VH-VL binders against Photosynthetic apparatus regulatory protein RegA (regA). Designs and how they scored, part 6

Target 1, 184 residues: Photosynthetic apparatus regulatory protein RegA (regA), of Cereibacter sphaeroides (q53228)
Amino acid sequence: MAEDLVFELGADRSLLLVDDDEPFLKRLAKAMEKRGFVLETAQSVAEGKAIAQARPPAYAVVDLRLEDGNGLDVVEVLRERRPDCRIVVLTGYGAIATAVAAVKIGATDYLSKPADANEVTHALLAKGESLPPPPENPMSADRVRWEHIQRIYEMCDRNVSETARRLNMHRRTLQRILAKRSPR
Short names: E, the ipSAE of ESMFold2; O, the ipSAE of OpenDDE; V2, 0.75 times the mean of E and O plus 0.25 times the DockQ between their complexes.

## First folded at step 6 (VH-VL; framework fv_teclistamab)

Design e2 (from d4 with heavy chain N33Y; at its last look DockQ between E and O 0.52; V2 from the best seeds 0.00; counts 0 for: pae E 6.5 > 2)
Fold by OpenDDE, look of step 6:
Structure e2 (fold): chain C 184 residues (1-184), chain A 121 residues (1-121), chain B 108 residues (1-108)
Amino acid sequence: as target 1 above (184 residues)
Amino acid sequence: QLQLQESGPGLVKPSETLSLTCTVSGGSISSSYYYWGWIRQPPGKGLEWIGSIYYSGSTYYNPSLKSRVTISVDTSKNQFSLKLSSVTAADTAVYYCARDLWLGDYYMDVWGQGTLVTVSS
Amino acid sequence: SYVLTQPPSVSVAPGQTARITCGGNNIGSKSVHWYQQPPGQAPVVVVYDDSDRPSGIPERFSGSNSGNTATLTISRVEAGDEAVYYCQVWDSSSDHVVFGGGTKLTVL
């Protein structure tokens, strides 16, 4: 949504966006530009790290799941190169642990995907180190579990056996779960 | 390049269930910033949103159709489907599937070519 | 329910500028997207987020949005621009994708 929000940006308005989805990246980049940020974009961990090393930005938004690796690697480089960088990590619901880890290593905050430009901006400019408030309608525990399983399944290239092994569950159990619709 | 293709019967009898499938190629349906939508267009009329689904199974439906619509996703097949129950002649339309890019709201950046579904005895 | 209002038709001579309006209550606070639908074809987005253009869309296509009216502007109109144009928003209050009624652009 194109809301006219007034944000107080620092003197350095540089923002690095790291995401391997080009259409999203483009749209988010434009949205953030409209909000006063000076954008650089990366579509991989490698590219993100390279930019972070060469030109450490004041702000960064990093997807934790990238095609070529983990966005945490970019976060680490940013923390090393510019400790005052405000970093927001984007994570799926099944990767809360990774998001927490990101915060522990210096990320300012994390947002669950999908996130919008306002949420990203608020997270980047928020004063203090606080976790985002709980959602008004949190997913059920069953939903969270289901999504987690689905994500792991995708990460395992839809290999049921490998997924079952990683999740420490019986293959038949996993198959049953994968055959079911998402719980509400 | 991402492509969407609708498939299903072009003829459905009144009171039966319309069933369509959209096959996604050139990209994964399991994207964190995309929804997958159905839009229909009666002959000579405008566009009507039916509903959209996230790869996790989360759905949004047009309130006017909610009671009759079911959208589902099959990540293993890279497909999502539409079921519209209790169809009447008013449900005759070209049905499009589309990718909905989410950033606080939707717009449809990739469309299928559409498939005509006629409801007739 | 949120409603978008478009004129049913707009006519313009080649080389002139066409303006297609989309009215909605406080539409300026929303992101408006525009689709072009040539006869017998699927819609294609020509403007998104009020004024942004997808790759491949000519600069002749521009958008604006303020107050209660969004406008799609097509400069130097060509015969190939003849189509039905739809505006679209997301209504967050009802979680609903809303389309305008469509405007038929005729190139005279």
Scores: ipSAE 0.601, ipTM 0.825, lowest interface PAE 1.0, mean pLDDT 91
Fold by ESMFold2, look of step 6:
Structure e2 (fold): chain C 184 residues (1-184), chain A 121 residues (1-121), chain B 108 residues (1-108)
Amino acid sequence: as target 1 above (184 residues)
Amino acid sequence: QLQLQESGPGLVKPSETLSLTCTVSGGSISSSYYYWGWIRQPPGKGLEWIGSIYYSGSTYYNPSLKSRVTISVDTSKNQFSLKLSSVTAADTAVYYCARDLWLGDYYMDVWGQGTLVTVSS
Amino acid sequence: SYVLTQPPSVSVAPGQTARITCGGNNIGSKSVHWYQQPPGQAPVVVVYDDSDRPSGIPERFSGSNSGNTATLTISRVEAGDEAVYYCQVWDSSSDHVVFGGGTKLTVL
């Protein structure tokens, strides 16, 4: 893989990564350092907010689901402390709902996991509505949404009404989704 | 701490199906970060990747084994499994399960202890 | 299919430096991972992404990768380093995890 692509960075190369999976965080941080970024990392909402308040970065990558809360709280602090921060959010579930919340808070873009360092770099540096190419064999946004719905359905003991209530979705819409085969 | 443990029959007759299960403990198989893989090692020989699966069911297989291999996942049991059909003595090996940390590249950061499967009649 | 080539064995005296090579066409464009397998044990990662070391692996283990050769270097070799070492890549053209054939490190 061509992970060592040279990218045009701004004068400020600071990048904050926020994700509670330590192996992923360490490996992504090293890959981004090789691309010219100056890294700080956080494994929690609390740690991410503290760094964003004290040393607001030029760039940030934030996982929205963290053990101690919602990564959107970090996005809010980043936007307040540094309005020009370029913020990419990573999501593993319900991309549409997560994407709407992230855009309302001011995230620059989002990526569904798994995402590689080239995709992250392109998303951080992109202008306009340009998204990076999907990774080889990625989980699509439709697939992530479908799998999230299936998991909640199982958790509700396959009760359609309860599942629809927890997903904040009309029951008939949920029934249509449950009747379809998994998208790829 | 995340641990992987292989289980299944240690003896399989030729032409039958080898079936193994890997149980994941200390972490979730449903992680968005990882693929879950099977690797084997015939006695005295090197490592051979069999295939890997994402918790949604998406798979990659070694082309040399693809026609005989099925990997599946059961997220409710935190397990994934291997079935290798039409086995011969050449399929005698230690079978490992492993976690693949994927960032556009695969490497196995956590391995099971391995289980010997002998194919003989 | 992509092939990785390793020498079958390397012997070094204690305290010296062992170098284990992994050859492949344009391997320098790939991320190379190295696994240590002591006798009767499962493999463990000692170097990943060419040159990075997991927590708990001694700094005596290092790696490099350029051109057609990746190298695992073990400085100040100890008897406990005696194991088989495998290199590994992902080949995106065939969507295939590839291991080298393994190198037996013997400490004399």
Scores: ipSAE 0.053, ipTM 0.616, lowest interface PAE 6.5, mean pLDDT 82
ESMFold2 (binder alone), look of step 6: mean pLDDT 92; pTM 0.946

Design e3 (from d4 with heavy chain D100E; at its last look DockQ between E and O 0.30; V2 from the best seeds 0.69)
Fold by OpenDDE, look of step 8:
Structure e3 (fold): chain C 184 residues (1-184), chain A 121 residues (1-121), chain B 108 residues (1-108)
Amino acid sequence: as target 1 above (184 residues)
Amino acid sequence: QLQLQESGPGLVKPSETLSLTCTVSGGSISSSNYYWGWIRQPPGKGLEWIGSIYYSGSTYYNPSLKSRVTISVDTSKNQFSLKLSSVTAADTAVYYCARELWLGDYYMDVWGQGTLVTVSS
Amino acid sequence: SYVLTQPPSVSVAPGQTARITCGGNNIGSKSVHWYQQPPGQAPVVVVYDDSDRPSGIPERFSGSNSGNTATLTISRVEAGDEAVYYCQVWDSSSDHVVFGGGTKLTVL
């Protein structure tokens, strides 16, 4: 296997993974099992909340972008049911505002995708840090804007007209932006 | 169910640019968990990775092909494309597009059926 | 560049066990993935992350990886298992997807 980090897990090794991407979820689950965690998986906000409510785990990895809603709702339930839960938030878009929001509501750390199992494990088991450190290479303002536009575009089922309307921008302008690569 | 389909000319002249498109159906190319790759296989030979692209446009290329390869993504069309310039007979191959599942490294969990591209005058 | 070495061919009788090796420098520290390619078809992943199997792949297919050698094991080999098998890794030092040369499995 890839480089394995040797960490001492507590007596409670329970880990909840929440992600609506089944292949990814399965792969991550197996990777975390090989690291000693006892896994439960959820593929929706509803399922994640249900598991968190019924069996609050010691650790949790939660994707913020889910088909049926926002992963932050799962984070809230986890904090209510088990305040000592170590929660790592994963997301495909890395806005500072989103990361801050996640931490404010009780996430232990924030990781942007793509992230590997070692990074996730390290984040889950890290001691002494109340807040994640600022990224070494923070996204530019243009990148943040671009990601925001992409997110809204996806939420509008890739409807350019609806997206443009919601973003209060000209349709042609949006099309130009969507046709471009991610800014650095 | 996710499906990938290669499309483009099956015949390219030497020194010209090979151009292929992979159309993704049954799922979104704008997934943060995947890269999208091109792999080729010359007749009777093994697999060779060409390059991969993330939905953001970030790319990785085979060093041996880097100078001639351009991979692009069109999220609006749910497609990604390959351009290989200055082709020779050595570039004759079946070209596959694939979805690459990423978790610190890559493996290809979904493949297209492949398309034969012959370089001939 | 990182190189993966496979035997060009392996022959096995039906019902027996086939073992296909993939050699690489300190390959045990990497994740190895295996693909099956029947004649005239696209490759299909049969083992990923050294030993995990995708849904739909029979339990007869298993993988191991340690030291400098990864191994794909196919138990109770069937005629339908005849194919070329490729190992693959990601080389993080060069950001390169690397395939082995492939092993043709012949079922006698």
Scores: ipSAE 0.851, ipTM 0.936, lowest interface PAE 0.6, mean pLDDT 92
Fold by ESMFold2, look of step 8:
Structure e3 (fold): chain C 184 residues (1-184), chain A 121 residues (1-121), chain B 108 residues (1-108)
Amino acid sequence: as target 1 above (184 residues)
Amino acid sequence: QLQLQESGPGLVKPSETLSLTCTVSGGSISSSNYYWGWIRQPPGKGLEWIGSIYYSGSTYYNPSLKSRVTISVDTSKNQFSLKLSSVTAADTAVYYCARELWLGDYYMDVWGQGTLVTVSS
Amino acid sequence: SYVLTQPPSVSVAPGQTARITCGGNNIGSKSVHWYQQPPGQAPVVVVYDDSDRPSGIPERFSGSNSGNTATLTISRVEAGDEAVYYCQVWDSSSDHVVFGGGTKLTVL
């Protein structure tokens, strides 16, 4: 089980949660409020984009499969409206391609469901000095993504520029991914 | 909106296998935020958790029953099931299926109506 | 394994406040959930994560959890609140669900 983490929130504590599963959204929102965040919630791509346009948050957690479309559209608006927004994507079991796409358009990280509130908070606040919690899930999308990137990296003889071209991502983004600790 | 319905025989002979199916309607069993569980209640007694399953097949079982219990899921039919082997009169109970909302632990946010299973010769 | 203890019965006059306790070793470190079960019916969750209510549950249902005791509080009790109430936790040391023994609420 995940241990309670030391959390350092910025001065702006705003957090947008986007998920069309109302009971989950409500439960997660209450859990994140207890951790010091100031919550807004959205149950659709349309609602998420509207909030991101009107009141771009410091933090966001976005589910990618929504009834009215793809949560990547919310991630794109968030990054455009607030370049320093820390965005975590929650992804369903085995959806690595969608998670990689989220990183390409500026998500800070992604996390595989099922996840707990400490794992979500850790992902939002990770600065490279926190230990990741022990894995509580089936193989996380982080692990699957990381393994795919490592396979391509080795295929390219550990050439960062060639790897970035093959993965269709910016070299700096790949360097950040390769420098991070492996996900749990 | 989302509903759960238990089905299966109401009478089972001692030493046989109790087998129940829970059908999910108004929603998908392939939901990343939920486990799917079986809980039983002997007549006049309290609730006892039997076990839970995630749609990928991952399970948790009550250790007092684990040697006799199998829970499985069939996502194509939107169903999950319980098999309890080698039953005795002590296994007579109302059996409930439930949706279990997960966030590091879970609670049962939707319950089936329950079905009485009697173990008798 | 982990044990939750509830009183078997609580009686309260209509309009008054009922308090139903759930005892457990260091239960304050766990999230406690509460279920209402009317006679012959399936349980329904009335409080989760110690103090939060699902949509559709009236505000007169509330909860608290600290130390070794969690409490479900029902204010302005009505006849329709007669039921058995169960507390429940997840025991992370064994990855198991644990229920209390249940408390029958009688409205006089």
Scores: ipSAE 0.784, ipTM 0.908, lowest interface PAE 0.7, mean pLDDT 86
ESMFold2, look of step 6: ipSAE 0.772; ipTM 0.907
ESMFold2 (binder alone), look of step 6: mean pLDDT 93; pTM 0.953
OpenDDE, look of step 6: ipSAE 0.850; ipTM 0.934
ESMFold2 (binder alone), look of step 8: mean pLDDT 93; pTM 0.953

Design e4 (from d4 with light chain K30E; at its last look DockQ between E and O 0.26; V2 from the best seeds 0.65)
Fold by ESMFold2, look of step 6:
Structure e4 (fold): chain C 184 residues (1-184), chain A 121 residues (1-121), chain B 108 residues (1-108)
Amino acid sequence: as target 1 above (184 residues)
Amino acid sequence: QLQLQESGPGLVKPSETLSLTCTVSGGSISSSNYYWGWIRQPPGKGLEWIGSIYYSGSTYYNPSLKSRVTISVDTSKNQFSLKLSSVTAADTAVYYCARDLWLGDYYMDVWGQGTLVTVSS
Amino acid sequence: SYVLTQPPSVSVAPGQTARITCGGNNIGSESVHWYQQPPGQAPVVVVYDDSDRPSGIPERFSGSNSGNTATLTISRVEAGDEAVYYCQVWDSSSDHVVFGGGTKLTVL
């Protein structure tokens, strides 16, 4: 875990993960537990809605495509039951329009798969990060590159895969750059 | 249950191209959580990762092999493939395909049964 | 290029505990995965992310990772545990999967 991510965790660390891919769900749940979250998991829309109604979490990560339906139904229950729930939607390649719809009904943000646990944590904890702070000192070459990457990222509605494609760089490289604080 | 099956010629002549296909059944290759990989094992020796591909076409290759390796994916056939050019006897191995569960790095959570490819005159 | 070092073999009596090591510079900063390969069979993952087990792997398989050593521990070893065990990491500096050389576990 990054130092600033640990600093950002609130008193309520409950996290609901909803995904019908059991190996992925289990791996992600363990990784998020190591980052300080208290996990509950669901493998279906029905199970996710039941947990959201009975024990609305502070945080949620919801896959939109589930075997028994659309994860948007879980997002809707989460927002109704806990208005301050921070909800990140995970989307498959080519499902951006559905992710935008999820944000409009109450999801906090979305991520394109494949994603790592640092990306998920960052998305859950981010607060209006559309503009980087201005540099305090003359811009370095690293700062110029960082500003350019941030600009493209925002233009792509914070879609890592699309941003990586447009920047002609590897997803993992971009993900690591996006997780860092602005260079001097 | 998801299964992987390797197929292709078991005998390849030196200097030719080794070509294998992995067929995915019981699940979709267009799965956003996974890469699809090739690993080989010379008889009596250890495992060597060859490379992996995401269903969008993005690849990672072993640096020691990447000048000779092409991995491709055909989502319409639920298959991915390996081509290894300019083979020698050193390329004789059991070749495995695998599903690579990604979360910032990956491990191979499902393996094919493997197919022996012999490089011989 | 990152190198993972495993002992070539470990022998253990049935019912005892086997410990298989995987050495690497600062391997404690990596996620380490472990595979079991029975004779003549494909590998199967038994531990991932240092210490977690896939569904269906018994609790007697466990793992740890700190400093320069990751360890796979198999408690109450059975004859069916006889296999070659490989550790694996992702080397992010070269975007390369690295396997250890393998450790043959013999159950006497």
Scores: ipSAE 0.709, ipTM 0.879, lowest interface PAE 1.1, mean pLDDT 85
Fold by OpenDDE, look of step 6:
Structure e4 (fold): chain C 184 residues (1-184), chain A 121 residues (1-121), chain B 108 residues (1-108)
Amino acid sequence: as target 1 above (184 residues)
Amino acid sequence: QLQLQESGPGLVKPSETLSLTCTVSGGSISSSNYYWGWIRQPPGKGLEWIGSIYYSGSTYYNPSLKSRVTISVDTSKNQFSLKLSSVTAADTAVYYCARDLWLGDYYMDVWGQGTLVTVSS
Amino acid sequence: SYVLTQPPSVSVAPGQTARITCGGNNIGSESVHWYQQPPGQAPVVVVYDDSDRPSGIPERFSGSNSGNTATLTISRVEAGDEAVYYCQVWDSSSDHVVFGGGTKLTVL
């Protein structure tokens, strides 16, 4: 359900969105504009860093997984250029450690994809430094593990050997896991 | 450019299981911004959503079909599949796979060309 | 279950404006998406999130949504616009994709 939520934005309403998925980026950008933010968008780490250096925004939403690198690099530049920037990092499942790392280096919060514009806005404007509450029905440990493995596998361009090496597991074990459906 | 292509038998016997596969090319099925959906259209009728799947395996199903539908994803092959059990003539339709762009809700921004599946003895 | 209601057909002369409505309870609080389906082809999104257009879709296509009615407006209608148009929402109360029944646009 789409809700028109009213949020209190600061005097500086500048928002940087960093995501290499153009359709998603455009859709999110429009959604955030409707919420009163003044948008700049970047589709790469390089572009995100450049914008952050030149025009550090009051708010930022950064995807951690980008084609040309890690969104954490953009977070670092933002923290350096504008320490008061409110930064929300977006991450897929299985990248909780990276998201936590982002918060430790100065991100305001993190959200797991898929997320909506209300969640993003809430996270950007939330008071204090708190992590999202745990879901009512969290995934099983096995599911989390499986998703993590799948993500790493994709990041390794579906190279089983490289994936196994990075995950410090036996290649045969990985193959067996990849051949199975997602646990519930 | 992202492309989706449906594949599978065009003829299925009553009471059997309809099985289709959607092959994704020009992009990864493991994108965290998308679900992957199946939609069908009986001849001369409207569109009906069957269900959608996230790359993690999380699924949404049409309640009217939930008991008979199984959608699965194979990230290693960049594919997702549909199984519809206990088919009848009413399940004759053009079946589309689509990419669902998610932002609190989703719409289907990329479609396959569709494949006709006829249920007949 | 959430229901979207569309007129079965709309006819318009070339160069005129076609309006296709999609009715639903408090649909104005939902994001409405519109698809064009030419004969024998797959659907293509022409408007999403009530009023946004994908790249490549002409400005002649516009959308609005308020109250209990969403509307797809096609200005300066061309023969190539003849198709069946579907509205669609995500019903968050049931986690269900809902399509309208479709409207056949005939260009006279």
Scores: ipSAE 0.843, ipTM 0.936, lowest interface PAE 0.6, mean pLDDT 92
ESMFold2 (binder alone), look of step 6: mean pLDDT 93; pTM 0.953

Design e5 (from d4 with heavy chain Y106F; at its last look DockQ between E and O 0.26; V2 from the best seeds 0.66)
Fold by OpenDDE, look of step 6:
Structure e5 (fold): chain C 184 residues (1-184), chain A 121 residues (1-121), chain B 108 residues (1-108)
Amino acid sequence: as target 1 above (184 residues)
Amino acid sequence: QLQLQESGPGLVKPSETLSLTCTVSGGSISSSNYYWGWIRQPPGKGLEWIGSIYYSGSTYYNPSLKSRVTISVDTSKNQFSLKLSSVTAADTAVYYCARDLWLGDFYMDVWGQGTLVTVSS
Amino acid sequence: SYVLTQPPSVSVAPGQTARITCGGNNIGSKSVHWYQQPPGQAPVVVVYDDSDRPSGIPERFSGSNSGNTATLTISRVEAGDEAVYYCQVWDSSSDHVVFGGGTKLTVL
């Protein structure tokens, strides 16, 4: 939606976006600019950390899954360099534990992808340090598990053996799971 | 570079089920920023959205086709598929698969080349 | 259901500017995307989010969106621009991707 929402930003409107998906990053950046933020973008953990260290922003949106590592590393640098930075972490399904960990180390909030610019803005500007409420229709435990497995599988470059090792499960079991459709 | 390729039979009999697969290469279907969609185009006509799927299996369907459409994803094969049941001549079209970039809404930023499916006896 | 309305055809001489409109109720509150489809080819995004242009798309392509009308503008039209152009939105009320009927651009 192209609705013009007015949000009250602080005097410092600097926002760092960290995501290795360029098309997404560009689209989100533009959306956030329209909302009054002054944008700086990073496409890697390394770049995100460098920017955070050199020019700590007032706001940050960090994808936890990056090609060169974990977005948590960027969160840590931000917390160290600017404790008042409002940080929202973006995560896919199945990475709730990581998102919770991010909040524990100082992230303002987390959002599950897919998310839109309004949700991101709301999370950045929300008062208080509360976790988002649980969804009305949460995914089943089986689905969460399945998604987690799929995520790890992708992170392992679809290496079944490596995935099985990291998940501490039998290769054959993993293959069976990967061959099945997503649980409801 | 991300590429999408449609595959499946080019001929389907009336009342049968049309089945197509889209193979994604040069990128992961498990990207959290994208849906994966099917669009069709009858000969000489416009574009019609069929539906889209997230890698988790969450789907959106065209309401006019919802009762006949099933889209599925296979992350292990980096593929997603379309099934359209009870086909008629009206379902004859070029079928495209596409990547849908999501940010509150989505558009199709990468398209397959399309595959013609003819419904005929 | 949400409906997008496009003129069936637009004709323009080479070097001139073509404007293709897309009408929709309060379309200005939506993000409009434009696709170019040359004959016998798959569609390609030429404008997204009303006015943004993908890499590789010439600056001659621009978009605007306000009120009830979105417009794709193609300046300095070339023969290679001859194609059918589609506008597209997401209707959040019905969770539906909606395409316009398409506009055939003819370069005279």
Scores: ipSAE 0.864, ipTM 0.947, lowest interface PAE 0.6, mean pLDDT 92
Fold by ESMFold2, look of step 6:
Structure e5 (fold): chain C 184 residues (1-184), chain A 121 residues (1-121), chain B 108 residues (1-108)
Amino acid sequence: as target 1 above (184 residues)
Amino acid sequence: QLQLQESGPGLVKPSETLSLTCTVSGGSISSSNYYWGWIRQPPGKGLEWIGSIYYSGSTYYNPSLKSRVTISVDTSKNQFSLKLSSVTAADTAVYYCARDLWLGDFYMDVWGQGTLVTVSS
Amino acid sequence: SYVLTQPPSVSVAPGQTARITCGGNNIGSKSVHWYQQPPGQAPVVVVYDDSDRPSGIPERFSGSNSGNTATLTISRVEAGDEAVYYCQVWDSSSDHVVFGGGTKLTVL
């Protein structure tokens, strides 16, 4: 997954990163700067909203799990202040409801952590429609399979080896499934 | 402020299972930006990565050790652990736990002080 | 299996510049991280992602990575820099961490 990507940025290269984890924020900011973005960073919902209101960026990456609240409030301000802002949300393990909420508010894409800087950049620069909300009913076969895997994982007390055995799949395959975002 | 501390028996008999726990303080093990790793160093030798775990339970293992290694996490205790089965004298080493900062790969940005485990009769 | 090669030792005079190399096939396509391990202590990261420093690491520690060689450079070397230095990468083809064998820096 650590592949080189050829990127073509627009004229406005401003990027807001919102994450309350300073070492991660600094690492991601440096990685995105090397890719041609002009960075502003925020470590809280309050700080992110303030920057989004005062200096709405062309791009944003928002962590939805923040100590002072939900990053969705930043996504809402970003969409209101700059309708064409390209917003990627980073979401934690098992946060399908958060991903649905982000899509409803108009996030451009979401990625399940852990993700790399190339995946983030690709998601920011991808051309196309905003992500649709997941279907209410019936659930897609891919989503049903993903939910089943999550359920078995929890039943095995989050033991990857035991989960892989019960699902009759290779451990590496399961590790990647557990670390990636849910299907539509 | 985040600190990691290894704990467990310093002496293990051959053929038995080495078992260590790393306690995380000053921060949460349930952090989506980090893996939690075990690294060992035989006396006078270099560093060898054993494996790393995400708080969801997802793991990576050193291929040379994976048949004998289990890493697990207990988020309610803010701890993760190492079990290494069927040990021999070659498994005598200082064992470190570490926080692994992830962005498509990781580096160990915080290390424990290390604990010597000796495999001897 | 991916291999990182470091010289076993490097000696420099105080105030001079130490260069510690880490050789690997196409290492320039990987992110290289460097650790300092003083005698009897746990390692500490001094450079990550080829050239970036964590908070608290002096600017005299720097790094570069291209082709088949990554280099840790320590300018204005002090006696307190005596340590073993390890390079490290992630090998995404086999999903594992690889360390170099370590380089002992001696300040003459």
Scores: ipSAE 0.738, ipTM 0.888, lowest interface PAE 0.9, mean pLDDT 85
ESMFold2 (binder alone), look of step 6: mean pLDDT 94; pTM 0.959

